# Designs tried in a protein design chat: miniprotein binders against d3e3m2. Part 9

Target 1, 234 residues: d3e3m2
Amino acid sequence: MVELRVNAGNVKNPNVHKIGIIALGSHLENHGPALPIDTDAKIASHIAFQASLESGAKFLGVIYPAHELKEINHGIHVSLEDLTDEIVKVLKSAKKFLRISSVIIVNGHGGNLPIVTTLYDIEERTGLLITLNSKIIESEGPHGGSGELSMAKALGIIDESQVENQTNLEEYGEVGLYMFGEARRNDPNIEEGALDVEENGVYVDDVYGQELLKLAINSVLLDVEKQLDSHYGY

## First folded at step 22 (miniprotein)

Design k16
Fold by OpenDDE base, fold request of step 23:
Structure k16 (fold): chain B 234 residues (1-234), chain A 99 residues (1-99)
Amino acid sequence: as target 1 above (234 residues)
Amino acid sequence: SDEELKEKIEELLERAKELVRRAIELDREGRYEEAFELYLEAIELLLRALRKLTQAARKEPDPERREELRKEVEELRREIAEYMKRAEELRAILEAERS
């Protein structure tokens, strides 16, 4: 067997190679005229990749499908079961070929939050320790709102010429999930987001977007530290 | 209402202040991982406050009051940047300790 140079590069502790980081977002969701349909996937991927660069953990890429409530039809999604099965498939492959022991899933889409209920199943089927990180969802605010717009500015994926049209809620009702009356009635958090966009509009701030991304990246780095503690007793 | 928004911002700022106080204490004690975690929690609250305060400033019809709110926004930005810098320094210390 070849001896791998596990300390080469910016790696401070070779045990970090036992940790994988993978992004989970959405590739097929409307976010108003100023944001691409794969905004969530790109935000999650950036956070996951930057965390892997900083920590030395293995970057595993991005999951392709996403989940959403049936009452919210601003995109194309799969069932929670199908999403779980795809995650298991991908992580089994990563475990097999990369010999990892744990994974951090970086989630950038609110519709994926129910995955928290299937984490045990994922762990059992893969033999991996799994941490779900949804810090960015907790911090960014409403769908297609100022938080996502500002991060999109930082990442260079925003169409700034369309920001003025972002709050035309008659045409782009997916912004703030404004158009989804049933979902709003069922979840006060969704209602709060819709009202925020309606009453306050949206703005773009590059520095604000960068700080949001830094918060999310550092949150993932904290999860790396915790997984190292779990496996190696630090 | 405007008053409700102000109260919410003040609540977030006070909660963040308490977290920072505890983080500083842990930092001085060399409990860097715990301090790092509390700084991140504080920054999250401050960023929420920043968004709300920025929105209030943009909607304010009175020019004098709007200018006051903008000054508060800039002060809050500086505070967030300071704590983020320290958090990143703590992360670097943690990584070095595991070498």
Scores: ipSAE 0.898, ipTM 0.954, lowest interface PAE 0.5, mean pLDDT 95
Fold by ESMFold2, last read:
Structure k16 (fold): chain B 234 residues (1-234), chain A 99 residues (1-99)
Amino acid sequence: as target 1 above (234 residues)
Amino acid sequence: SDEELKEKIEELLERAKELVRRAIELDREGRYEEAFELYLEAIELLLRALRKLTQAARKEPDPERREELRKEVEELRREIAEYMKRAEELRAILEAERS
């Protein structure tokens, strides 16, 4: 009988296969008429999958639920506690079946950022080292804006016939989080994004989208290197 | 306002320039993981500047000034690609050294 060939293929460091990479997005959140309702999940999944291909780390798929601030009452989201519990459940399964010791969570949705406050709880309950990578949402700019449109162009998921309607903020007030007055009052970064979309509009640039994706993928690959260095002693 | 956008672009470019200078020094010292990280941080700031500069170019009503801004966009795009190329080369070195 043939033993599992865990080092087969492009696996340059045997400890890299102990690292899992999983996407976290949102499957049911509006991004204006030019972007699919699962934009966040698709972008996060692309980044996570590509990083797993390039590093040899295990791709663990995408987490279904997402969180959103109560001031941004939009889409179908769960509480922070429920999201945290689902992450623990998925990662326990991955640990049980896939011989992993650490995970990088690739976050593609701003509403998930509060999970940074529950990472310790997740680590305790799973026994896994967890790194949260939110680089793409920190880099892409306003919700449903030029960054997401440009990445969507690069990924082939944009409806370009609707781009001219993307900044009809009376109809698509989720763009730039424009319609969410309480969130804008509470967070100057949200206010800046809403004003940016209102004042500057949006555009689509394939090259810009490709560079954003490269930045995010390489950021995840840097997290792989850091885990190899600090957690696995290499 | 257009002046606020210009000031933000200049801030981003200056911050990125400092990070690049430090990344190049780390690269020369053989501190490749640290250099890789700083290149990515600089590229992120440059991509934010690129978005804002592109917005400025698209909004500029004067055709001669608009063309000047488009040239700045293209120059910044080339600079980003150069730093991204080096960052990816450093990552390949790191992977080879750890295999």
Scores: ipSAE 0.890, ipTM 0.953, lowest interface PAE 0.4, mean pLDDT 92

